# VHH binders against Uncharacterized protein DDB_G0275255: the designs that were tried, part 28

Target 1, 266 residues: Uncharacterized protein DDB_G0275255, of Dictyostelium discoideum (Social amoeba) (q8t2u0)
Amino acid sequence: SSILKANFYYKVDWENVQCFVPPCPKYTIQKLNTNEKSQKILDFIFPNGLNKTTLLGDESKTLIVLGTTQPSSKFPNNATDFLVTRVYKSLPLGNKQTSTDKYYMFGDNGTRCKTSPCPNIVAALLNVHSQEIINTISQPYEKNVGFLDSVWLSSKNIRSDDFGLIGQGTIKNGVISISNSFIYLPDPPIKCPELPLLKCVEGNSMTYSRDENRCLVSPRCTKFGVCTLSIPLCNKGYRLVSFPSTELNGCPKFFCDPEFVNKTHK
Key: E = the ipSAE of ESMFold2; O = the ipSAE of OpenDDE; V2 = 0.75 times the mean of E and O plus 0.25 times the DockQ between their complexes.

## First folded at step 24 (VHH; framework vhh_7aqx_2)

Design ab1 (from aa6 with S31T; at its last look DockQ between E and O 0.70; V2 from the best seeds 0.00; counts 0 for: pae E 3.9 > 2)
Fold by OpenDDE, look of step 24:
Structure ab1 (fold): chain B 266 residues (1-266), chain A 124 residues (1-124)
Amino acid sequence: as target 1 above (266 residues)
Amino acid sequence: QVQLQESGGGLVQAGGSLRLSCTTSGKTFSTYWMSWFRQAPGEEREFVGAISRSGGYTYYADSVKGRFTISRDNAKNTFYLQMNSLKTEDTAVYYCAAMLVYYGDWYESRYDYWGQGTQVTVSS
C-alpha cells in the first residue's frame, strides 16, 4: 500500500487481569525512550514464522516489538491491536536495569584507529532521532552465563545484515554498559544450510566448527583424540548444545544457548 | 559523517530505461538501509523504494512497482535504481538516502544521510 503507518519500538508487558467479558486487554506496550503512557493492547498480530503462543507467555518485560497500533477487528469499541513488524526477546541473566537506561541499536561509524580507545561505534537511540559515538560495548552475559557463545552474541551488536540486537544500557565516557540485550527473532533469521556427510577413514570422525549464526560449518574428518568426560550445566533460560569439534580433535564442544532461539544442530 | 553521491540521471524518452547509482563514502555502507526518493517540481518528496542492509528485502512505491528495481553492491559501496518503462510522471530529482535504524516505514525523518540528488527527465 502507498500509505505507510508509522512504526515504533515498544516494550511489552503483561497484566494479570480477569476479564469480566472476554476478551479483554491483557497486555501493555510502552514506547521505548519516551515518557509516554502505556497503552493497553487486546491482541498482537504477528508476521508469519513466529509463534504467538510461545512469545506471549507469562514472562513480563521480555519482549520488544516494532510495529503500530490499530483498532481491533474483534471489538467495534475502544480495543486496540498491535500489528507487529519485528520481535526481539530479552537474553536471560542480564543485569538490573537502572533509571537512566535507554534502548539502542549499534552501527559502525567508519572510524578507524591505530590505538585504543577508538570511537568507531554509533549508538542510535530508538524512536528518537539521536545518536552517540562510543568506543566500547560492555555486556554482562559473558560473566553471568556459563558456556555462552560469545562469538554469537558479540556478532549481533553490529550487523551487516538486518538483524542486529537491541541494547539497553547507559553510556558514560564512550562506554555503554549493557544491562539487557534483546535478540531479533527468529534466530537465526535464516535457516542453517544442510551439510553433507563425510566418509571418513577409519580412526577419523566428522567434526565441525560453529559460525556466528550458531550454524555448523566446515565439516572435516579428524582423528579422534582424548576427551574430557565432564558435561556442563546451563543456567536457567539456557539449553545445553554440543557438536563434535574440529578444534577439540573430535571432542564435543559445549555451549549454552538461549532456550528461545531455534536449534541449529543436534 | 557519510556522504552520498547520486549519478546516472539525464534525459530519456518515454518507455526508455535509466540506471541511477548512489555511491557512499567510507567503509560502512552495509550498516545502512538505503532508499531512493524523488521530488517533482511543485510536489513533495516521495518515497520510491528501499533495500535492506544485506539486500535481502526490497520495497517499492506502488507507482513504480514492476518498473523499477533496487539493488546494492556492498563491496562497491554502491546503491542502484534501475528504471524501466519510464513515464513522463517519473520526471523528478532523485535522491539517495541512508538509514541506520529500521522502523518498517519510510518517512524522511528516519534517514540519517541524504545525497544532493540527480535530475531525471522523461520526455514524451
Scores: ipSAE 0.803, ipTM 0.900, lowest interface PAE 0.5, mean pLDDT 92
Fold by ESMFold2, look of step 24:
Structure ab1 (fold): chain B 266 residues (1-266), chain A 124 residues (1-124)
Amino acid sequence: as target 1 above (266 residues)
Amino acid sequence: QVQLQESGGGLVQAGGSLRLSCTTSGKTFSTYWMSWFRQAPGEEREFVGAISRSGGYTYYADSVKGRFTISRDNAKNTFYLQMNSLKTEDTAVYYCAAMLVYYGDWYESRYDYWGQGTQVTVSS
């Protein structure tokens, strides 16, 4: 058989350090769910479509990367780079992590029930082949973040595509209480479909729904409604977005989307 | 208890084609990565290829690239291996396997469910 280079999930940390003699690694990685010592990293090689300046230029301890180490391109004998295959970034305003938290991905195990609780979720520990059956994923963001797109977040918990989230949390009594969720980037992972250019008859305006990927869909002409004048404010780390909503008779529907995800509409 | 079920194996002439199928009853694997492995007599099981949960990513061993195609139909809970341009070296028992999380490698120990295998024999 062939020798395969293993990829693992790591939490990224960094601090600005004063360094005058290259190489000057300012990043560390810690393999999730293990007791392995943190490792110094000089640079990250990200997949196409991701901007490392933006990703690495904000708060520390917000990234999880899947990938492997390799000798530095600049200092191959003296420093280590990280070859990234996937990136996940934490949503702002989670809860404080606890000492019992672990990092999980989730899947549907195929069980179907008429009543709750239904043990239909597999919580898989990252990096370690260990799994647990649960019935509930409890996210903190619906309470902590005003105007969060809860449909979008809920769809990220368990997905048939490969672009779900990593949940940091503690399992008790079949429920994982998530402290922090890390969102696969780019989000959306596939560009939103183009919308047809339509013209509405007088008295109507173009309205939309927003799907679980934050894409505007189902364009239609809707008669003007009476709208409120108030515009919400988003918590730090979130940006306000709006669109004319079919559900609200053409009135703007507001969401506070994470600043680190791609805009899907103006 | 729960096992994947392969079908479509058999005898085929070199240069021919076969399509293998992998299904179960009562359990959905739509949120699982699915893989094919094969084992010739006296050899270790070797990775053939894998497909992501949605089918957006596929991976192949070098020995089968360009000749084999992995696909899935999550609505039917079915996973396929289309084998074209078959060679005598492809003779093996073929196994379907499922794992929930992509760990960055294809070691057998990553997989939670295995089929019983189906024999493919390629004659000269």
Scores: ipSAE 0.309, ipTM 0.665, lowest interface PAE 3.9, mean pLDDT 85
ESMFold2 (binder alone), look of step 24: mean pLDDT 86; pTM 0.878

Design ab2 (from aa6 with V101I; at its last look DockQ between E and O 0.70; V2 from the best seeds 0.73)
Fold by ESMFold2, look of step 24:
Structure ab2 (fold): chain B 266 residues (1-266), chain A 124 residues (1-124)
Amino acid sequence: as target 1 above (266 residues)
Amino acid sequence: QVQLQESGGGLVQAGGSLRLSCTTSGKTFSSYWMSWFRQAPGEEREFVGAISRSGGYTYYADSVKGRFTISRDNAKNTFYLQMNSLKTEDTAVYYCAAMLIYYGDWYESRYDYWGQGTQVTVSS
């Protein structure tokens, strides 16, 4: 086989403490869902296309990484590096974690029901061979974040691709109450498709809808509508985005997207 | 009880082709990575290849790369292994397996469900 080392999911932590003699590891990793002690990490080797500067330091406390350890390239006998396969970052303004929280990924188990609740979700513990059936994933962000794209977030719970979220939460009575959701980076994982160029007649402009990947879709020329001046404010950690919306007769539709995801439109 | 079921095994001459299928009657695996493993007599079970949930990513052991192709049809809840240019060393029991969580490795302990196996015999 081509598989050489076992990978696991780890929560990253960081302390900005004084170090007198190199090597000076300032990071730790803790294997999720286990009682293993934290390991010191000198440096992370990220996949191409991720901005290392924006992910490290104090910001690393928001990360879950998939990967494995290896001897440091600089201090191979005295320090450990982490080879990152995937990185996930928590959405701002989750709820405070509880002592019963665990880390899960979710899947569709194929059950279909005429009525709710439907036990159609597999909740699988990361790193530990254990799964259970649930009926509901409850996210805190609709309550906590104004103008959140709830279609985008809901689509991340169970994906047809391999880039679903990691949910930190507690399961009770078939419902997981998520405290924090960790989003696969980069988001979107695949660039949005190009749109055809349309030349609109005078008095019209190109309008769009936005899909579950935050990509603009269904371009068409629409007559200008009358629009309000009201521009929303986003919570800290989120940035305001807008696009001319077909549904709103060309008026801007607003969302507050996490600052750490890629822009998908101008 | 959820079972994966392989089919399409049999006897084939070296240089020939064979297509294996993996299905289930009681569960949809559209949310799962699907993999093929094989076990020759007297040997440990070895990874053959894997395919992602959507089918967008495939991985192959070096011994089969270029000769075997993995695919899936989620609408039919079916997972396939097309084996071309078969060699006598490909003789083994072939197993399909499913795992929900991607780890970037293919250790047997990752897999949540296993098939019962189908025999493939490649004769000279």
Scores: ipSAE 0.696, ipTM 0.872, lowest interface PAE 1.2, mean pLDDT 89
Fold by OpenDDE, look of step 24:
Structure ab2 (fold): chain B 266 residues (1-266), chain A 124 residues (1-124)
Amino acid sequence: as target 1 above (266 residues)
Amino acid sequence: QVQLQESGGGLVQAGGSLRLSCTTSGKTFSSYWMSWFRQAPGEEREFVGAISRSGGYTYYADSVKGRFTISRDNAKNTFYLQMNSLKTEDTAVYYCAAMLIYYGDWYESRYDYWGQGTQVTVSS
């Protein structure tokens, strides 16, 4: 259609209310980086490919949505639905938010330096036409989450494929301190390519590397080395994944991936 | 600061084709959604089309859908508008615009940088 509706980014919350007459609004949305009043939402209309039931669970304050409100088709009266364009999910085990935290997306501003610090990042405030130049993104997840794929997470800060994360935090002296990161869903946005099976000679086994999308890549035949026998445990909200790693001479590489991201390998 | 420069405009007969280019300064072309707008004399500026950062998604106004194609080459920092089957109604100044944050709509206020525009005239 030629008429485009205005979209904004909202934080989603759930209200534990009993309906006198079902259905009734059980959700609220708050426009990010504003002091606007929260709005009650009856239902969310998700784009294809996202599981509504999985996303609208009992966890409060875990979703950010891009979209717009519209009158509900189910109620001719005052009920409001939310038409979702994009969904972001909170990464577990962030820090507690402060009252000064705002929501940002990040980009490369083209600045290149020979020495640090280098102000090469633009932090764009969501829903507000405002930007700030920063030199560092400090996030808590590497410290808080064991066996986190730091390459995966760091690669999501500044993206050229339209699927960057939303960072909640505070900027001081060119550094944004992230309290919470929201990951674009689905993750990965594009399914991992299928890899051929290699026929390795005796004594060798097929091994892989994992890219920034958590996809297995670069299959190789590697001589199997001596491996440690310990299996790590993941923090709550994360699942253990492993693969035969080229880097580890055929030994399993372990990661703790967020439970809400798609599995990319066995 | 990102600078945008349009080129490729000119005079063309109805039914003809024209390709516009928009070149960006700097090394951050891939950070931006790119859009084409146009403004005819006495009319408001209108959205023509957009392309995502990676080029995976394109959007078109109904008035140009099926006739215009948008593409980009991030290695060349260049954004394109291929216009086929041109009509007299397509006569306008065409503007290139860059947007850092995607909102799923194409309001002018969303865009961070604008070109100076290039004139396209379609004669009958």
Scores: ipSAE 0.784, ipTM 0.891, lowest interface PAE 0.5, mean pLDDT 92
ESMFold2 (binder alone), look of step 24: mean pLDDT 87; pTM 0.890

Design ab3 (from aa6 with Y57E; at its last read DockQ between E and O 0.73; V2 from the best seeds 0.76)
Fold by OpenDDE, fold request of step 27:
Structure ab3 (fold): chain B 266 residues (1-266), chain A 124 residues (1-124)
Amino acid sequence: as target 1 above (266 residues)
Amino acid sequence: QVQLQESGGGLVQAGGSLRLSCTTSGKTFSSYWMSWFRQAPGEEREFVGAISRSGGETYYADSVKGRFTISRDNAKNTFYLQMNSLKTEDTAVYYCAAMLVYYGDWYESRYDYWGQGTQVTVSS
């Protein structure tokens, strides 16, 4: 029986070092929520659909990977590769990074309350069999990242499709204060559906809504409205996206999407 | 917090079929990966299969591939194991288990909640 090796969640780090004699592992992995010694990794084996160069070419310490180590295919006797099952990318939040916060995934624990606060969230500590009940996930991004799709981010906290985020943070009094959120990749996990092309009458244009996966949905013909001429600027690590919005009467709705997520519309 | 209850076990002839059900307490069934395990007498408990929260992903042990099918109905908070072409070696106590965090492996320690098990006996 093929037994899968034990997987864990690791934070990935790397340094640019000169290699005189191979192998020269430049990557390090740190098991989350543990004090285990970091391990040197020669190469990462990513699942289909993920670009290694893109993921490992950006800022270090921005990746969390789920997977296991194995002997290197190139240097089986003296180097280690990492077989990646899942990848998470840090959502940029300026220069603010906390190294001491723990890493969690979240779920609905089924509790229903008549009043707030309601302890209806379970925060699961990754790599350790420990959970804590909380009532609030406090994300810093809405306040600090202009034009971020809050619906998208909020939907990532607790998901039923298993593509929820990893939250780094501290729990106090039933509230987890997130210092860093790591988004499951690829995002969206499923490609956005194709939309029909509508033929709109004169004076109307095709408009859309955007769902929690950043997919355009519900195309319709909307009468032209008066639009503002200002174009927002996105924070570093984010790209400006827009679409004709039904809500805005055909005017462009702007969002700043993380650069590392897939484009879902023009 | 989550209680799991297996049902549907019993005696069946080799080549026959049986459908197991696992019901969960509460309305948070969709928060968990669900798995079936089984333990034969004198053997270690082994992974049978798993299904993701949404049901979009399923995994099976090699020993049951092509014969067993896992499904779930989140609206009914119920997890199923359809067992076809049963063999005598399928005789075991079958357990359902719930896992909040996915690790890409099926170690028992990953699971948060376990059922009491239901006996499946396949006779020759």
Scores: ipSAE 0.843, ipTM 0.921, lowest interface PAE 0.5, mean pLDDT 93
Fold by ESMFold2, fold request of step 27:
Structure ab3 (fold): chain B 266 residues (1-266), chain A 124 residues (1-124)
Amino acid sequence: as target 1 above (266 residues)
Amino acid sequence: QVQLQESGGGLVQAGGSLRLSCTTSGKTFSSYWMSWFRQAPGEEREFVGAISRSGGETYYADSVKGRFTISRDNAKNTFYLQMNSLKTEDTAVYYCAAMLVYYGDWYESRYDYWGQGTQVTVSS
């Protein structure tokens, strides 16, 4: 019987080197959490629904890919392609990585405590069969990014589905200090549910909440209140979004969402 | 020291059905992919099926597709293998296993925890 080729998690890099005779691989992959040498990659084969041109090139340095290598479709005897199973992309404006950083996924170990800190988190090294119990995931983005959707990001640390983030960071005293978080693509991983069409009585307007997947939910008719006219600006790499918010009596609530995630509302 | 524990094995006639359960005490596996493996005497352990942490995705070996169904109840911290239309070649020790990190494959080295196994014997 055939043996399936093993998948691993790899950091992608891109080198702008001159190459005048094909094959001209411009990408490298390095298996996370290992000392294995980087491997040159000519082309990536992405799952349906991901746009190769927006993910590769200069932005490929921000990627982690799950998958395996195969002979190149164009140069099968002397070049290598990568068959991608999953793609993750780093949030802009993390902290600089340190030499002690490693790459983790997180889970709930089932411990419940009356007080914090609670050692209820499993931090699992990618590619290496090793796990550690921690109590805290410390993200840099709430300090570094204005108007970040902190509920969305916090939900990505440990999710009930399989689409949590990969955290690059260092563990000390039960706390991982994340330098960079890599978000599963596409985000949201499942298209937002369609909203029912409601018609509000005169003097009311449709308002919403936004859930942990950035989907508008809980449509209501709310009497429109007075609103401030201040419109925030987002840091580079983030785009401004807004929606009429039930919480704010119909006034817009603003977030700065990463530019690389899908829009979930107008 | 955490160990998964299988139950529900036994003797069954060909064409019959069994339901295996997998549970543990003291640890919650809601963040884990859960899988079933089996090993017949004198053979290597083989993958039977897997279910994602939420239960939203399932995968099966070709030899059991359409006959076996894996499911989970995270509130009870319990995972199931429903085996229907059993054949004599399904005779094996069945193991449950858990892995936190998804790799898109089912190699035994991916799994963090293993059960002790339960015997299923299918007679003609």
Scores: ipSAE 0.719, ipTM 0.866, lowest interface PAE 0.9, mean pLDDT 88
ESMFold2, look of step 24: ipSAE 0.664; ipTM 0.853
ESMFold2 (binder alone), look of step 24: mean pLDDT 86; pTM 0.884
OpenDDE, look of step 24: ipSAE 0.825; ipTM 0.910
ESMFold2, look of step 26: ipSAE 0.678; ipTM 0.864
ESMFold2 (binder alone), look of step 26: mean pLDDT 86; pTM 0.884
OpenDDE, look of step 26: ipSAE 0.778; ipTM 0.886
ESMFold2, fold request of step 27: ipSAE 0.682, 0.715; ipTM 0.845, 0.858
ESMFold2 (binder alone), fold request of step 27: mean pLDDT 86, 86, 86; pTM 0.881, 0.880, 0.880
OpenDDE, fold request of step 27: ipSAE 0.842, 0.840; ipTM 0.920, 0.918
ESMFold2, last read: ipSAE 0.676, 0.654, 0.701; ipTM 0.839, 0.845, 0.855
ESMFold2 (binder alone), last read: mean pLDDT 86, 86, 86; pTM 0.879, 0.882, 0.880
OpenDDE, last read: ipSAE 0.249, 0.839, 0.839; ipTM 0.633, 0.919, 0.920

Design ab4 (from aa6 with T28I; at its last look DockQ between E and O 0.78; V2 from the best seeds 0.00; counts 0 for: grease 24.5 > 24.2)
Fold by ESMFold2, look of step 24:
Structure ab4 (fold): chain B 266 residues (1-266), chain A 124 residues (1-124)
Amino acid sequence: as target 1 above (266 residues)
Amino acid sequence: QVQLQESGGGLVQAGGSLRLSCTTSGKIFSSYWMSWFRQAPGEEREFVGAISRSGGYTYYADSVKGRFTISRDNAKNTFYLQMNSLKTEDTAVYYCAAMLVYYGDWYESRYDYWGQGTQVTVSS
């Protein structure tokens, strides 16, 4: 059998500098949770299905990549490329990182409690074989981002399907205070299922709910309700989406979704 | 804390079948990848196969592909290795192991918990 190449999680940085003599690497990677020096990277080789325009140049400063280095395809003796296995991108409008922040993935340790605090979360340091039991993941985005889909974000903290977020933060007294959350790309990782079509009589409209993957579900014909006239504005880095909501009797429900995730409905 | 315990090992003739179980006392549930490793006398421990958190994906070493099947039942906290068409080369101590973070490889250093092992002996 073949031995798989060792992969690690890296934070990406980028500098747009003038370079007149190739190779001109403009990226660096730094292995998370270590004191290893940054390495220069000429090019990233991304998996299929990613929107590369959101991942290159200055946009790469928001990325964590899982993968490994290899000699450059163009300059194999003089430059290094990065073979990407997974990409994660930070949500806009996190908090300023602190010097004690580390990078974690989270799991459920199976403990169930009647009351809080419940020490039911495993926080695993990336790249370092170390983990800690915590009771709370504290996200900054519900306060910082108007109309954020809190169900979607909360569902990303701990997932059974490997597509959970990476949290950058500091653990104190069983609570991680997240500065930045990095979302697995693409999001959603699996295309939303098709919906059955309903025929609605006059006076009714097709309405939906939205699940934890931002997919429209549970189509229903609903009699029209009285709707507010206001349309919210989203913070920079987020785009306004809406759908006719069953909960709101056919009135639009609004979310501000990150601009870098795939649209799931019109 | 999570505890892993293998069972179902024993003596079996070549060409035969054996089913190993790995029970998790405490709760690993859907948060962990589960893997089987094996170690023959005088050899390094080697990867046999892995199953994803939900059970939707499985991976196998080339030496066992097509003969071994991994499955899990998260409701019972149990993880299985069905071994068919056994060969004398499959003689080893078999270990189950759990890891939370996926790295795209199966190095032993990735795993957070290990079982004590169960002996499988395949006679001619």
Scores: ipSAE 0.538, ipTM 0.782, lowest interface PAE 1.7, mean pLDDT 87
Fold by OpenDDE, look of step 24:
Structure ab4 (fold): chain B 266 residues (1-266), chain A 124 residues (1-124)
Amino acid sequence: as target 1 above (266 residues)
Amino acid sequence: QVQLQESGGGLVQAGGSLRLSCTTSGKIFSSYWMSWFRQAPGEEREFVGAISRSGGYTYYADSVKGRFTISRDNAKNTFYLQMNSLKTEDTAVYYCAAMLVYYGDWYESRYDYWGQGTQVTVSS
């Protein structure tokens, strides 16, 4: 039985350094919710399915990784690699972080109330065996991001699967104010199922709904109605997506999805 | 507070099978990673196996791999340890444990909640 190495969550940063002798460490990692010194990393070893080049771009402080350090196999002389178990990417257009912000994952604590507020959420600190009970997660993205899929984002807070988001923020009076959310990658974690093509009668067209994973579901034949011609623009870091919507009587439903998530439909 | 309760322990002959259950209090079962540990007399508590929140991932110690299977039923707030081909060395108190955050390792310190344990005795 291989001795399990202790993994922790780290924030990744890029250093614009010139190597005297390539390769040299260009990355640093900071252990979340600690005051430990940053460590220099030569290379990240990613699991299969993730594009290393896309993730280790020029945007600093947008990546959180779960993993452990190990000596580099390429350079025996004091170089450190990072073995990545999981990756999270920052959702663009959050609020600026404060000095009191910490990093959390969220869970259901089993409390059920008849009235609000209800302290039914547990916020667990990453890398530290500590938790706090809260009643509300307040995030800025619905305000800051036009045409955001709020169902998609909200569904990531507390999940029954293993792919919940990381929330950075501050807790006061039972409310966590999120400054930044980090999304598990790849997203979706499981590929969307293929849908059959429906043969609709004349005057009707195939329409869909979109689920919390941004997958098209529940294909239907719907009579095509009158649609507005306005096409929205997405904020920086987001891409426009659309589909014929059952809800909109065949008219296109628009969303702005983060660019770093996988496309789930055309 | 979340409580874990083990059941299904007992006496079994070598080569036999036993199924342990761990039931959680409340309706929060799906929010947790679940693991089994065991502690033999005079020995340290050791990791047996784990199952992810969704049940999609399972992990086993080498000593039990191929013989033990972990599953979970979120609707029943219960997860299981199916033990086959039991050996005398499997004699121990078996504990269930739950943790909120996944770290890719199974150190005892990662777990937030523990059961009281159930005795499993395998006779020769």
Scores: ipSAE 0.701, ipTM 0.854, lowest interface PAE 0.6, mean pLDDT 91
ESMFold2 (binder alone), look of step 24: mean pLDDT 85; pTM 0.877

